# Ledger of designs, part 22: VH-VL binders against Asparagine synthetase domain-containing protein 1 (ASNSD1)

Target 1, 186 residues: Asparagine synthetase domain-containing protein 1 (ASNSD1), of Gallus gallus (Chicken) (q5zjn0r2to187)
Amino acid sequence: CGICCVVALSSQHTICDYFSKDLHCHLRRRGPDSSQQLIKTVSEPSYECFFSGHVLHLRGLMTPQPLEDVNNNIFFWNGEIFNGVHVGDSENDTEVMFRHLALCSSEADILSLFSSLRGPWSFIYYQASGHSLWFGRDYFGRRSLLWQLSNVSDGAFCLTSVSVNSESCNQCQEVPASGIFKMDLR
Short names: E, the ipSAE of ESMFold2; O, the ipSAE of OpenDDE; V2, 0.75 times the mean of E and O plus 0.25 times the DockQ between their complexes.

## First folded at step 25 (VH-VL; framework fv_levilimab)

Design j1 (at its last look DockQ between E and O 0.07; V2 from the best seeds 0.00; counts 0 for: pae E 11.5 > 2, placed apart)
Fold by OpenDDE, look of step 25:
Structure j1 (fold): chain C 186 residues (1-186), chain A 118 residues (1-118), chain B 111 residues (1-111)
Amino acid sequence: as target 1 above (186 residues)
Amino acid sequence: QVQLVQSGGGLVQPGGSLRLSCAASGFTFSSYYMSWVRQAPGKGLEWVSGIYSGGSTHYGDSVKGRFTISRDNAKNTVYLQLNSLRAEDTAMYYCARGYYGEWYFDLWGQGTLVTVSS
Amino acid sequence: DIQLTQSPSSVSVSVGERVTIDCKSSQSVLYTRNNYLNWYQQKPGQAPQLLIYWASTRESGVPDRFSGSGSGTDFTLTISSLQAEDAAVYYCQQYYSLPLTFGQGTKLEIK
């Protein structure tokens, strides 16, 4: 799957300016089966998030990404749950994970959830109520997830499962496979 | 030296309790899934329980409700509390390390014998 | 639960000969590109030792004469040229789903 999240706290530019055509193309190639985009604009605190998901169907029901729930939480999943969380044969890993995340009531719960997982994974989780962006990779980093902080004065943060040789992603680096990250958007 | 050293066990009557310990050294204990696998005398291997670094636990059906796995990452130790022991729980109990989120066990303790007999 | 059945239950083979041990799972343990099937060796009076993981990948330090093959439900552990020190009980193990399960074991004796 191709997953991407761009966060802009204060920018004179539209958040779409940070999403290059090249990046989009590479994301589509990673997940040609479905593509979706979503923008979240929050006035207080002030930030904007752009989400772009491209799904490669492997097993079960194809679920376009990102997922959004009634609480305006957003979720990307690029992984395979082998164990730790039960996934039925007819279920989708993404939906199951998102459901479990919804049941988490603390940071500890979220950490415990991901710690229980077996298999390759990376994820991006926007928690609307807490104005938090969660992301991470499995210990082996078997699913790519890169981050970049734009050097532009407008300071956009980008998470992406693909790298491109463009000005927008020239300094993208792999997110350390050392745990889960939480970014406070406030 | 990378190793698991077990302690505890022994002879106990039916209905009794034991606590097994497994001390890890030579590696980052907190990063690994830990398991207990037992082997009845002259029998095969049976997975008993496992615990993730974050504390999530799993149990075999035969021991659910009776056994409790726990870990102290500060002490680099995993424990197995055996309660309500039965004769069929008699076995060599092995502590085993699951390789980073993969449940193949690449490191084993020396084993601890638990004998449940009246 | 996934049941693993090994065959044979026991075998006696001469040094230098080829040995194959089969493991059949009650359901596929293949997920996408990996088979979640492992092989262990347990020598008398010792703890088990990992030989093969993911059906065909040798654990570090395992001699080249050991190899794993198969996919889905049928797996084979092969010892290309049996050595005296290979006398042991061999177990397959799946971790496709909980509970983790082992085969009943295959006792390999040296003639």
Scores: ipSAE 0.013, ipTM 0.585, lowest interface PAE 9.0, mean pLDDT 89
Fold by ESMFold2, look of step 25:
Structure j1 (fold): chain C 186 residues (1-186), chain A 118 residues (1-118), chain B 111 residues (1-111)
Amino acid sequence: as target 1 above (186 residues)
Amino acid sequence: QVQLVQSGGGLVQPGGSLRLSCAASGFTFSSYYMSWVRQAPGKGLEWVSGIYSGGSTHYGDSVKGRFTISRDNAKNTVYLQLNSLRAEDTAMYYCARGYYGEWYFDLWGQGTLVTVSS
Amino acid sequence: DIQLTQSPSSVSVSVGERVTIDCKSSQSVLYTRNNYLNWYQQKPGQAPQLLIYWASTRESGVPDRFSGSGSGTDFTLTISSLQAEDAAVYYCQQYYSLPLTFGQGTKLEIK
């Protein structure tokens, strides 16, 4: 299972600083022919996001990631829902969570949604209308999510789930399980 | 050698129990989904049970409550505990590897026969 | 549960001929860009072997005479130039949702 999100916060910098053959190769080695890549380029405010999914765990079967909805929001989910949100027999938890996130109208709604969940999880959510990147882990940190903070001063930020492959995320550190994070891309 | 080696089949009376074992070698077992698929004599394939890399389990309707799938990642082995066996459980049982993150079965064991008869 | 219905149930063809096997799903197995439908080959006395995943992607080592096509609810396995060793039972399988289900099988015989 490998997911990656790279954000470039300057029109002068591109995701190519983080889209190396080494990183791509290591993410792909964890999955077969399941790569899905999306680039979101926004000129005002200026930023660029690269989203890549290569190997996924599913509560319901057969959800390739990232998911994108009609409002251009993007969602990654690594987790299981034991309680707090209904998951129907023909549904999977990634689609259910994405639908619930799409219904949130405020930051408080998003925080309330995750506070009500029971189960292990980590997620990445790009909210296009708000130019926001949300991410986090359950309080116990039971699902992998790493960040690379050493390049933030260069206008770049990286999130990845590849905890077993240190070569794929130079100087990657675990995202603290202390809360839900919001990054304002404006 | 990438392979799945099965054991534990045999002849059992109705109401009896068996445990099937499937030992993996040549790949990183803990990263893969595992499944059991059965085939009654002269019939098609039926998915029996699956277990995620993280240990979550799922069952087909015909065996739910009677069969239990489990895995021991330290021993590279997946198990199927068959309880309260019925004549209709008579089948060749295959273990199969689901690729990491997917339920398509790219590696199969050789099968082990379970016969339930009085 | 998603039901898969294969047709024909049996077919007899000559070496070198083209054969098609259809699989119809009771509901769509397409999510975003991928169809969650596999094809397997099972030769007499052997375990099944994966031929095709994601409806059209050939597994490593599978001859290119095998191809898969279709989307949504209607899928086809094609063998473009039949060989004697292709005599087998062929199964489609969905992995869109639990429980995983297989088609009833199509027996392919050599005339």
Scores: ipSAE 0.007, ipTM 0.488, lowest interface PAE 11.5, mean pLDDT 78
ESMFold2 (binder alone), look of step 25: mean pLDDT 94; pTM 0.957

Design j2 (at its last look DockQ between E and O 0.06; V2 from the best seeds 0.00; counts 0 for: pae E 12.1 > 2, placed apart)
Fold by OpenDDE, look of step 25:
Structure j2 (fold): chain C 186 residues (1-186), chain A 118 residues (1-118), chain B 111 residues (1-111)
Amino acid sequence: as target 1 above (186 residues)
Amino acid sequence: QVQLVQSGGGLVQPGGSLRLSCAASGFTFSSYYMSWVRQAPGKGLEWVSGIYSGGSTHYGDSVKGRFTISRDNAKNTVYLQLNSLRAEDTAMYYCARYSYGEWYFDLWGQGTLVTVSS
Amino acid sequence: DIQLTQSPSSVSVSVGERVTIDCKSSQSVLYTRNNYLNWYQQKPGQAPQLLIYWASTRESGVPDRFSGSGSGTDFTLTISSLQAEDAAVYYCQQYYSLPLTFGQGTKLEIK
């Protein structure tokens, strides 16, 4: 799957300026079966999030990404659950994980959930109520997830599952496979 | 030209140290997981260490605490610091790139011989 | 650790003959529809070269006579018609989990 999240704290540039055609193209190639984009604009605190998901259908029901729930939480999943959370044969890992995340009521719950998982995975989770962006990879880093922080003047943060040789992503580095990260967008 | 060029190595006494280098060219170095794989004389391949572009490192059990992998993305180079060397560390050491998302070693260096002997 | 066991350890075959090398993993290396199992060829005095990745996909430039098959825990490298230049040691390798591990190797000699 191709997953991408861009967070912009500044209004000087549109969030779309950080999403190049090349990046889109590479993301689409990773997930040619479905493409979906979503923008969330928050005035207080002030930030904007751009989400772009491209799904490769592997098993079960194809679930376009990102997922969004009634609480405006956004979720990307790139992985497979081997153990830790039960996934039925006809179920989609993404939906199952998103359901479990919805049941989490604390930071500790979220950490516990992901620590219980077995299998390759990376994820991006926007928690609207807390203005938090969660993301991470399994310990082995078996699913690609890159991050880039733009210069201080731009104030944009990008997460992407694909690397692109463009000015916008030239300094992309893989997210350390050392746990999960939480970014406060406030 | 896409290639990995290794340097360093040589003969060292037990307990000694060496530093291996592997310079990459012709590709986006930061987009790859870099690894060291060694091969004792007449033996099979053994994964030694790996490093993400962002600095996360992994080690085989046999070298943990003694070897240190590092990289300089600005120089397109990955390093392996070999400390507290033992006779059993004698091997041809290869650097190799691992493609993110694909996960195979599709490019190898020419190898560097490390001989640990008294 | 995932152990990979190859069989045979060595084999001598005549040019033109079919050769099969097996690799068995101690646990499944299947992820979704891809197996994290690769095959490498190493000729004397050279670095290993990738032959097959994802259990069955040939690396670019690899002759058609090489093929990989299998899934889960049982994998096979096949050379449909052995050529003289195919004399080498072949290794299977997994990246399902760390540490990365290789099979012990299969030495293929030409009769």
Scores: ipSAE 0.000, ipTM 0.543, lowest interface PAE 11.7, mean pLDDT 88
Fold by ESMFold2, look of step 25:
Structure j2 (fold): chain C 186 residues (1-186), chain A 118 residues (1-118), chain B 111 residues (1-111)
Amino acid sequence: as target 1 above (186 residues)
Amino acid sequence: QVQLVQSGGGLVQPGGSLRLSCAASGFTFSSYYMSWVRQAPGKGLEWVSGIYSGGSTHYGDSVKGRFTISRDNAKNTVYLQLNSLRAEDTAMYYCARYSYGEWYFDLWGQGTLVTVSS
Amino acid sequence: DIQLTQSPSSVSVSVGERVTIDCKSSQSVLYTRNNYLNWYQQKPGQAPQLLIYWASTRESGVPDRFSGSGSGTDFTLTISSLQAEDAAVYYCQQYYSLPLTFGQGTKLEIK
C-alpha cells in the first residue's frame, strides 16, 4: 500500500548517489516505461525524480501506480473519494483525480479541486511542464504521507506513505495536514 | 533465503474440506499481496484468490463462496480454506508473492497437491 | 472478467527457428501508455517463471531471444532463435483488473 518519491536537485548527483547503499539504486536503470517505477531525468533545469508505488485501495492490483499521462505528468493517489468529484461505475478514483488535475490551468484550480474533496487521501503530483511537485493529505490526515527533510541540504527530498517499505526514506516525519504543498524543481 | 514453504494438501472426498498453509521467510511478508494459483493435472494456470497487505480479499469466480483466504502477518503465513470441494478442484495449488512495484508473481511456493476423489 | 485467448494451443519447432505465440484479450489492457500484460514460462515439473512484463519488458536474466510486443488487445511473444531448453508451456497474464486471469497456455515442443 505504499508510495515513494525521491528528488535529486543537482547535476553532479543522481538518485543513485543518494541511495548508493540502498537496494533501490539499480531500479533507476529499468527506465521510464515501468508503471510501478518511473525515473524522470531532466537536464535543464537539472533534477532527477524517482517514483515508486502500488495501488492503495480495494482494487489493489487493478491500477498500478504511479500513473503517467501523455504530457509526462506523474500521479500517486492514496485515498477514497466519498464526495466532491464524480467517479463512474467503471472508473477508479486514481484515474479520475489524474484527469481532473490535467484539466487544472492554475494553482488556484488545483487548490480548489482538493478543497472540494471529501474522504481520506494523500497524493503526489508531478507537473512536467511546470517542473513542479505537488503533495498533501486530507484535512484530518487520515492517509499518511511522510517526508524526509534531513536530506534537502544534500540535494535530495523524499516523500513516502506509512505503508511503504523503502530503504530510501528512513527517518521520515509526517507531512502536516494543514495544507497542500508545491515544490519548485527549477 | 527468500522462500515460500507450503503444507496441508492431500486426498479428500467430494464435499469435504481442506486447509492449505504457506509460510514465508526472508522478506517483509506484511508488505505483499499474496495469492493462490492452481493448475489442474495437464491443464493451465488459474488464479484462485488473493489477499491485500491490509487484509482485503479477492476470489476467482469458480471458488467464490467456497474458499476463504486469510493471512497472519505475525506468523508470516497465508492460508487457503477449501470448502465444498468438487472433483474440478483437483489441482496443484501454488502460493505466490506479487512483486512490490513490478506487478507480477515473482516468488512461488513449491506447490501442494489437492486431490478430490470418491 | 478479462479473458485471454492464446494461439496456437501447441507448436512444434526445430532448434534455431523462430516461433510466435499470440495472446488476445477480450478487453483492452492498455491504460495511458502501459499494457498490463505479463508472459510466463513453465518448464515441466516447475513453477512458472516470469519472462516479460508490461507486454514488452524483459525480466532481468531472460535471454534476448525472448521479446514481447503488441498493445491494447493483441499481444505476441516471440522466440527468435529457439533453444532446446525453451521447450515449455507459455502463458500470458493480465493484471489490468481483478480477477487476475491467465491465457490457456501454449505448449512449445522441439521437433
Scores: ipSAE 0.006, ipTM 0.499, lowest interface PAE 12.1, mean pLDDT 77
ESMFold2 (binder alone), look of step 25: mean pLDDT 93; pTM 0.947

Design j3 (at its last look DockQ between E and O 0.05; V2 from the best seeds 0.00; counts 0 for: pae E 14.0 > 2, placed apart)
Fold by OpenDDE, look of step 25:
Structure j3 (fold): chain C 186 residues (1-186), chain A 118 residues (1-118), chain B 111 residues (1-111)
Amino acid sequence: as target 1 above (186 residues)
Amino acid sequence: QVQLVQSGGGLVQPGGSLRLSCAASGFTFSSYYMSWVRQAPGKGLEWVSGIYSGGSTHYGDSVKGRFTISRDNAKNTVYLQLNSLRAEDTAMYYCARGYSYGEWFDLWGQGTLVTVSS
Amino acid sequence: DIQLTQSPSSVSVSVGERVTIDCKSSQSVLYTRNNYLNWYQQKPGQAPQLLIYWASTRESGVPDRFSGSGSGTDFTLTISSLQAEDAAVYYCQQYYSLPLTFGQGTKLEIK
């Protein structure tokens, strides 16, 4: 799957300006079965999030990404659950994980959830109520997830599962496979 | 055979303690959310506690601070430690397997009766 | 906490008749495309048994006469043609959020 999240804090530029056609193309190639994007604008605190997901269907029902729940939480999943969380034969890993996250009531719960997983994975999880962006990779880093901070004065943060051979992406680095990250967007 | 077999329980005085056990067989225990659900005599069902496959625990408000759920995946067993028991804790306690992290309980133990009485 | 209220609390119905049991939630239990509302049957002296999950999907082994419907906050369990063995207490249950909660139960008796 190709997953991407761009966060802009009070940017005078449209959030889409940070999302190049090249990046989009590479994301699509990773997940040709379904493409979806959405924008979340928050006034207090002031920030905007752009989400772009491209899904490769593996098992169960094909679920376009990102997922969004009634609480405006957003979730990307790039991985396979081999063990740690039960996934029925007809179920989708992404939906199962998103549901699990919804039941987490603390940071400890979230950490415990991901620590229990076996298999390759990376994820992006936006908690609307907490204005938090979670992301991470499995301990072995088997699924790519890169982060980049824009040097533009208005600041943007980008997470992407694909790298683009462009000057804009030359500063992209792999997210360390050392745990889960939480970003406060406030 | 896929099943949950419960043990423990019994009669205890107020303030006393009990430990309930639920042994699983026939399925990959470590992958499932496990819960305890109780039912007071002649009453409805009440969710008591749950534990993720990874070990995170949750409790109903009525038992927080008094009950402790735990699991031993090597033994395919989930436990419920009942401390500071009250008369209102008297109930049939059921162990239940949560399908796909507990969205529904598709497997139940036979139940264990806990009676708290002076 | 999400409160589930069932109606009726009790009902007596003859064999062969249609029975409906309602469950109303204090808030929506719809998550993405699924309603996390389940139905259980509990016969006297037995543990509860899952009947319906995701509001409308029958658990394996459950007779076709049992069906679930509804979405959001209003749900219904229907028994199209009541059988004698269906005498039990029925519970709805939500897993939308913690704590997990059950309806108060509906006692179904056979006339």
Scores: ipSAE 0.208, ipTM 0.735, lowest interface PAE 2.8, mean pLDDT 90
Fold by ESMFold2, look of step 25:
Structure j3 (fold): chain C 186 residues (1-186), chain A 118 residues (1-118), chain B 111 residues (1-111)
Amino acid sequence: as target 1 above (186 residues)
Amino acid sequence: QVQLVQSGGGLVQPGGSLRLSCAASGFTFSSYYMSWVRQAPGKGLEWVSGIYSGGSTHYGDSVKGRFTISRDNAKNTVYLQLNSLRAEDTAMYYCARGYSYGEWFDLWGQGTLVTVSS
Amino acid sequence: DIQLTQSPSSVSVSVGERVTIDCKSSQSVLYTRNNYLNWYQQKPGQAPQLLIYWASTRESGVPDRFSGSGSGTDFTLTISSLQAEDAAVYYCQQYYSLPLTFGQGTKLEIK
């Protein structure tokens, strides 16, 4: 699927600086079956997150992404679960994973959940209560996830599943496959 | 110049067949969901079919099994094959460009009229 | 299939007046925080044109007198200062699920 998350921590750069129609078109080619965007604006601590998701139907019922729960957490999933977590015949991997994440009480719970999985995956998880952005890839890196580190010093952080020759995706790099990452938005 | 130019259509007898064509220019055709939407005389809009950039197809219930949508990304063209035509298929047929599932159709062709009568 | 019902079926109003057109969905088209609903304008003898997507986002080039609102099952298109060129039929359309469906249309005439 095509996914994009932009975080703005300062007034020097805005969400509009990093999201274009060209990026939207490239994201849609990765996930043409549905699209959705969400903006989270938080005053204390001060930040803004933009989430744009474009999915290809993987299994089960069609589910647009991102998902949001009643606690305002946001989840993107690009992957398949071969085992390690039960997914029923009529269930969708994205919904199952999001529910398990909502049941985690600690960072160790989150890390343990992903260490138990078999299959190709990448994800982005915004945890509202912790003002945290979690993201990562399976051990073999079988699903794309890139980050743009050149803008972090300017108070912006970008994650995307596509590489585009444009200002929004310029100098994107692969997220390392050997870890689960947490970004504290405070 | 961004446009969709339609061709085909005309008068045909019940049970007959037609092939509608819609040629795109001025944009990256292979990146878009393409749809056909029809409008019977004096009636509203009805979605009839769509095709994803990767070739997966969907159909409205009234045309499933009789109509076939296809695309040729090398020719920037989407087609609608209309078979087993009925009088109720008489309509103006539009092709339209969308992003995903036809979530919004931001570019439309000029329309082609299909008339089914004896 | 998701049925969309528009009201009124027809309306005749004067230039400069405010007009509202309602669209009611047979089931919610809200997924998470986004409403999968569009509005189109069709002038006589023309193909439809996109006005509003995601229930409330104006398409590029659409005058700001057009606005969309609502959530879930109940949606409204508002024209805040009607102009003569706004005479058209207006359609809502959902893209929450296949098959895609349109409302039956609302004809707007200038008095």
Scores: ipSAE 0.005, ipTM 0.485, lowest interface PAE 14.0, mean pLDDT 79
ESMFold2 (binder alone), look of step 25: mean pLDDT 94; pTM 0.961

Design j4 (at its last read DockQ between E and O 0.12; V2 from the best seeds 0.00; counts 0 for: pae E 2.3 > 2, placed apart)
Fold by ESMFold2, last read:
Structure j4 (fold): chain C 186 residues (1-186), chain A 118 residues (1-118), chain B 111 residues (1-111)
Amino acid sequence: as target 1 above (186 residues)
Amino acid sequence: QVQLVQSGGGLVQPGGSLRLSCAASGFTFSSYYMSWVRQAPGKGLEWVSGIYSGGSTHYGDSVKGRFTISRDNAKNTVYLQLNSLRAEDTAMYYCARGSYGEWYFDLWGQGTLVTVSS
Amino acid sequence: DIQLTQSPSSVSVSVGERVTIDCKSSQSVLYTRNNYLNWYQQKPGQAPQLLIYWASTRESGVPDRFSGSGSGTDFTLTISSLQAEDAAVYYCQQYYSLPLTFGQGTKLEIK
């Protein structure tokens, strides 16, 4: 599916400064059937996160993203679980992964969980209680995840599954498949 | 017969090490999560560690850094390596099967006593 | 860490009577629509045995006199007509978050 996360870490920048029609159009192309958007605005510490997801319905099945849980965490999952975590015949793999992420209480727990997974994947996980943004790709990088590092010094950070020929994404690079990343929003 | 059979306990000095084993039979071991739970003499149950079917490991606060859970799906066996043992680690150690997909324990081993004493 | 507090710590009850055992969680164990709380029975000299999972679902082979109820932070195990073989220690356990934790136990004795 097409996913985007934009983080603004200062009062000088807002989500509107970074979201473009070109990015929206490309996200819709990857998931034309459904879209969801969430904004998290936090005053102490000061940051704002924009989450946008676009999903393709496969034969009537709907997997809307992003997901938000009862603890205000936010999760994107683009992938398939071949093995490592049990997903029942009637279960949604995004919801199952989100549940097991929510079970984790430490950085080591989260890293260990992903080390057991087999299959292609990329993810974005906002952990509200820790003011943390986690993201990454499977070891072979089989699912797209891009970041834009040129704007970090200006207090902005962008993750996306799609690249556009525009100012908002002209420096987008593949997130390395070398590990799982954590950004401290404090 | 669906069962968990434990071995490897005994008496050990403080600072020593032991390895506990738990052999499964009668079910598809590789599909289940496994855990170790201990009970000090006269005390309640304490979760020690757990391992997902794919090998992800997790630990209780009192044993992090000292104990290591592992599994060998070809041998239908889960292990607990106990290092840097203390008197407080004296307990009956149970292995337990997490029901398919979650962490409630529907099958338990018979228990293995570990005594840490000088 | 989620703390589970059971009450009473012990109870002595006659055969045929109704018994309730409470488990209070330091935070909610309700995730989406499921309560991640279960109950075990441990008879003297034996390993624990699962009675109830997801707060209210009876494990296969467990007698009908055992039932679980509650949601969020407050849970109850009920034995509707006590039998002599029910003398045991009863534990609740949460699997909402790591580390997994147990209540301190409730000892049930038969008068």
Scores: ipSAE 0.488, ipTM 0.798, lowest interface PAE 2.3, mean pLDDT 83
Fold by OpenDDE, last read:
Structure j4 (fold): chain C 186 residues (1-186), chain A 118 residues (1-118), chain B 111 residues (1-111)
Amino acid sequence: as target 1 above (186 residues)
Amino acid sequence: QVQLVQSGGGLVQPGGSLRLSCAASGFTFSSYYMSWVRQAPGKGLEWVSGIYSGGSTHYGDSVKGRFTISRDNAKNTVYLQLNSLRAEDTAMYYCARGSYGEWYFDLWGQGTLVTVSS
Amino acid sequence: DIQLTQSPSSVSVSVGERVTIDCKSSQSVLYTRNNYLNWYQQKPGQAPQLLIYWASTRESGVPDRFSGSGSGTDFTLTISSLQAEDAAVYYCQQYYSLPLTFGQGTKLEIK
């Protein structure tokens, strides 16, 4: 799957300006089965999130990404669950993980959930009520997830599963596969 | 052997307290959602409480504020602290494991009888 | 709360006969494409045992004569050919939403 999230805290540009055609192309190539984009604008605190998901169907019914629930939480999943969480025959990993995340009530719950997983994965999880952005990779870093913090003038943070030779990704680095990250967007 | 072994039940007066224990063996306890389910004499099953591996807890309405579920992953044990006990709390209490982190219970303890009576 | 109503409350059936137990939920327990409805068997003096989860998946070790069907709000546990050892109380249970709830139970007796 191709997954991308851009967070703009203070930008003079539209959030879409941070996405190059090349980045979109690479993301689509990673997930040719479905593509969708979502923008979340929050006035208090002030930030904007752009989500771009491109899905490669693996098992179950194809589910476009990102997922969004009634609480405006957003979830990207790029992985395959081998063990730790039971996935029904009619379900897919993304749906199941999103469901479990929705039931978590603490950071410890979230950490425990991901710690229980076996298999390659990376994820992006936006909690609307907490104005938090979670992301991470499995311990072995088997699914790529890159991050880039723009300069002070741009005020944008980007997560992407693909690397491209563009201004938006030239300084992208792999997210360390040493744990789960939580970003407070406030 | 994969099993749950319970202890801590007994007779108590109304307003009293008890602490139930459920010791797990044969599986990675820390990865499972654990629950307590009770059954009043001659009645059906009632979910009482549950606890995630990460420690977040859930309670049935009838026991909120009175019962506390907790776990010690180092000891592979889940607990149920029963406070302010009432006659209607009289029941066989079962600890149960949520299979694969879900809430269908594939492993049950043998049950612990709690009797609240004057 | 999601209420589960089983029918019948009790039934007496001869060995070898087909038995069906229904469970109706006050609201759908279908999440995305999976039904969070389970069935348990409880024999006298014993703890409950899981029979079926996700409406139709048989738990390991459960005889083939047990099957679950249904979706949304209507579910059925079927015993294709009743055996003497099947005398028990059967419960449906949902975990679509908290609190977790059980049906009132169906007592199955052997004629």
Scores: ipSAE 0.655, ipTM 0.863, lowest interface PAE 1.0, mean pLDDT 93
ESMFold2, look of step 25: ipSAE 0.382; ipTM 0.769
ESMFold2 (binder alone), look of step 25: mean pLDDT 94; pTM 0.959
OpenDDE, look of step 25: ipSAE 0.121; ipTM 0.718
ESMFold2, fold request of step 29: ipSAE 0.449, 0.450, 0.455; ipTM 0.793, 0.789, 0.795
ESMFold2 (binder alone), fold request of step 29: mean pLDDT 94, 94, 94; pTM 0.961, 0.961, 0.961
OpenDDE, fold request of step 29: ipSAE 0.642, 0.228, 0.325; ipTM 0.858, 0.746, 0.773
ESMFold2, last read: ipSAE 0.385, 0.006; ipTM 0.770, 0.542
ESMFold2 (binder alone), last read: mean pLDDT 94, 94, 94; pTM 0.961, 0.961, 0.961
OpenDDE, last read: ipSAE 0.545, 0.599; ipTM 0.833, 0.849

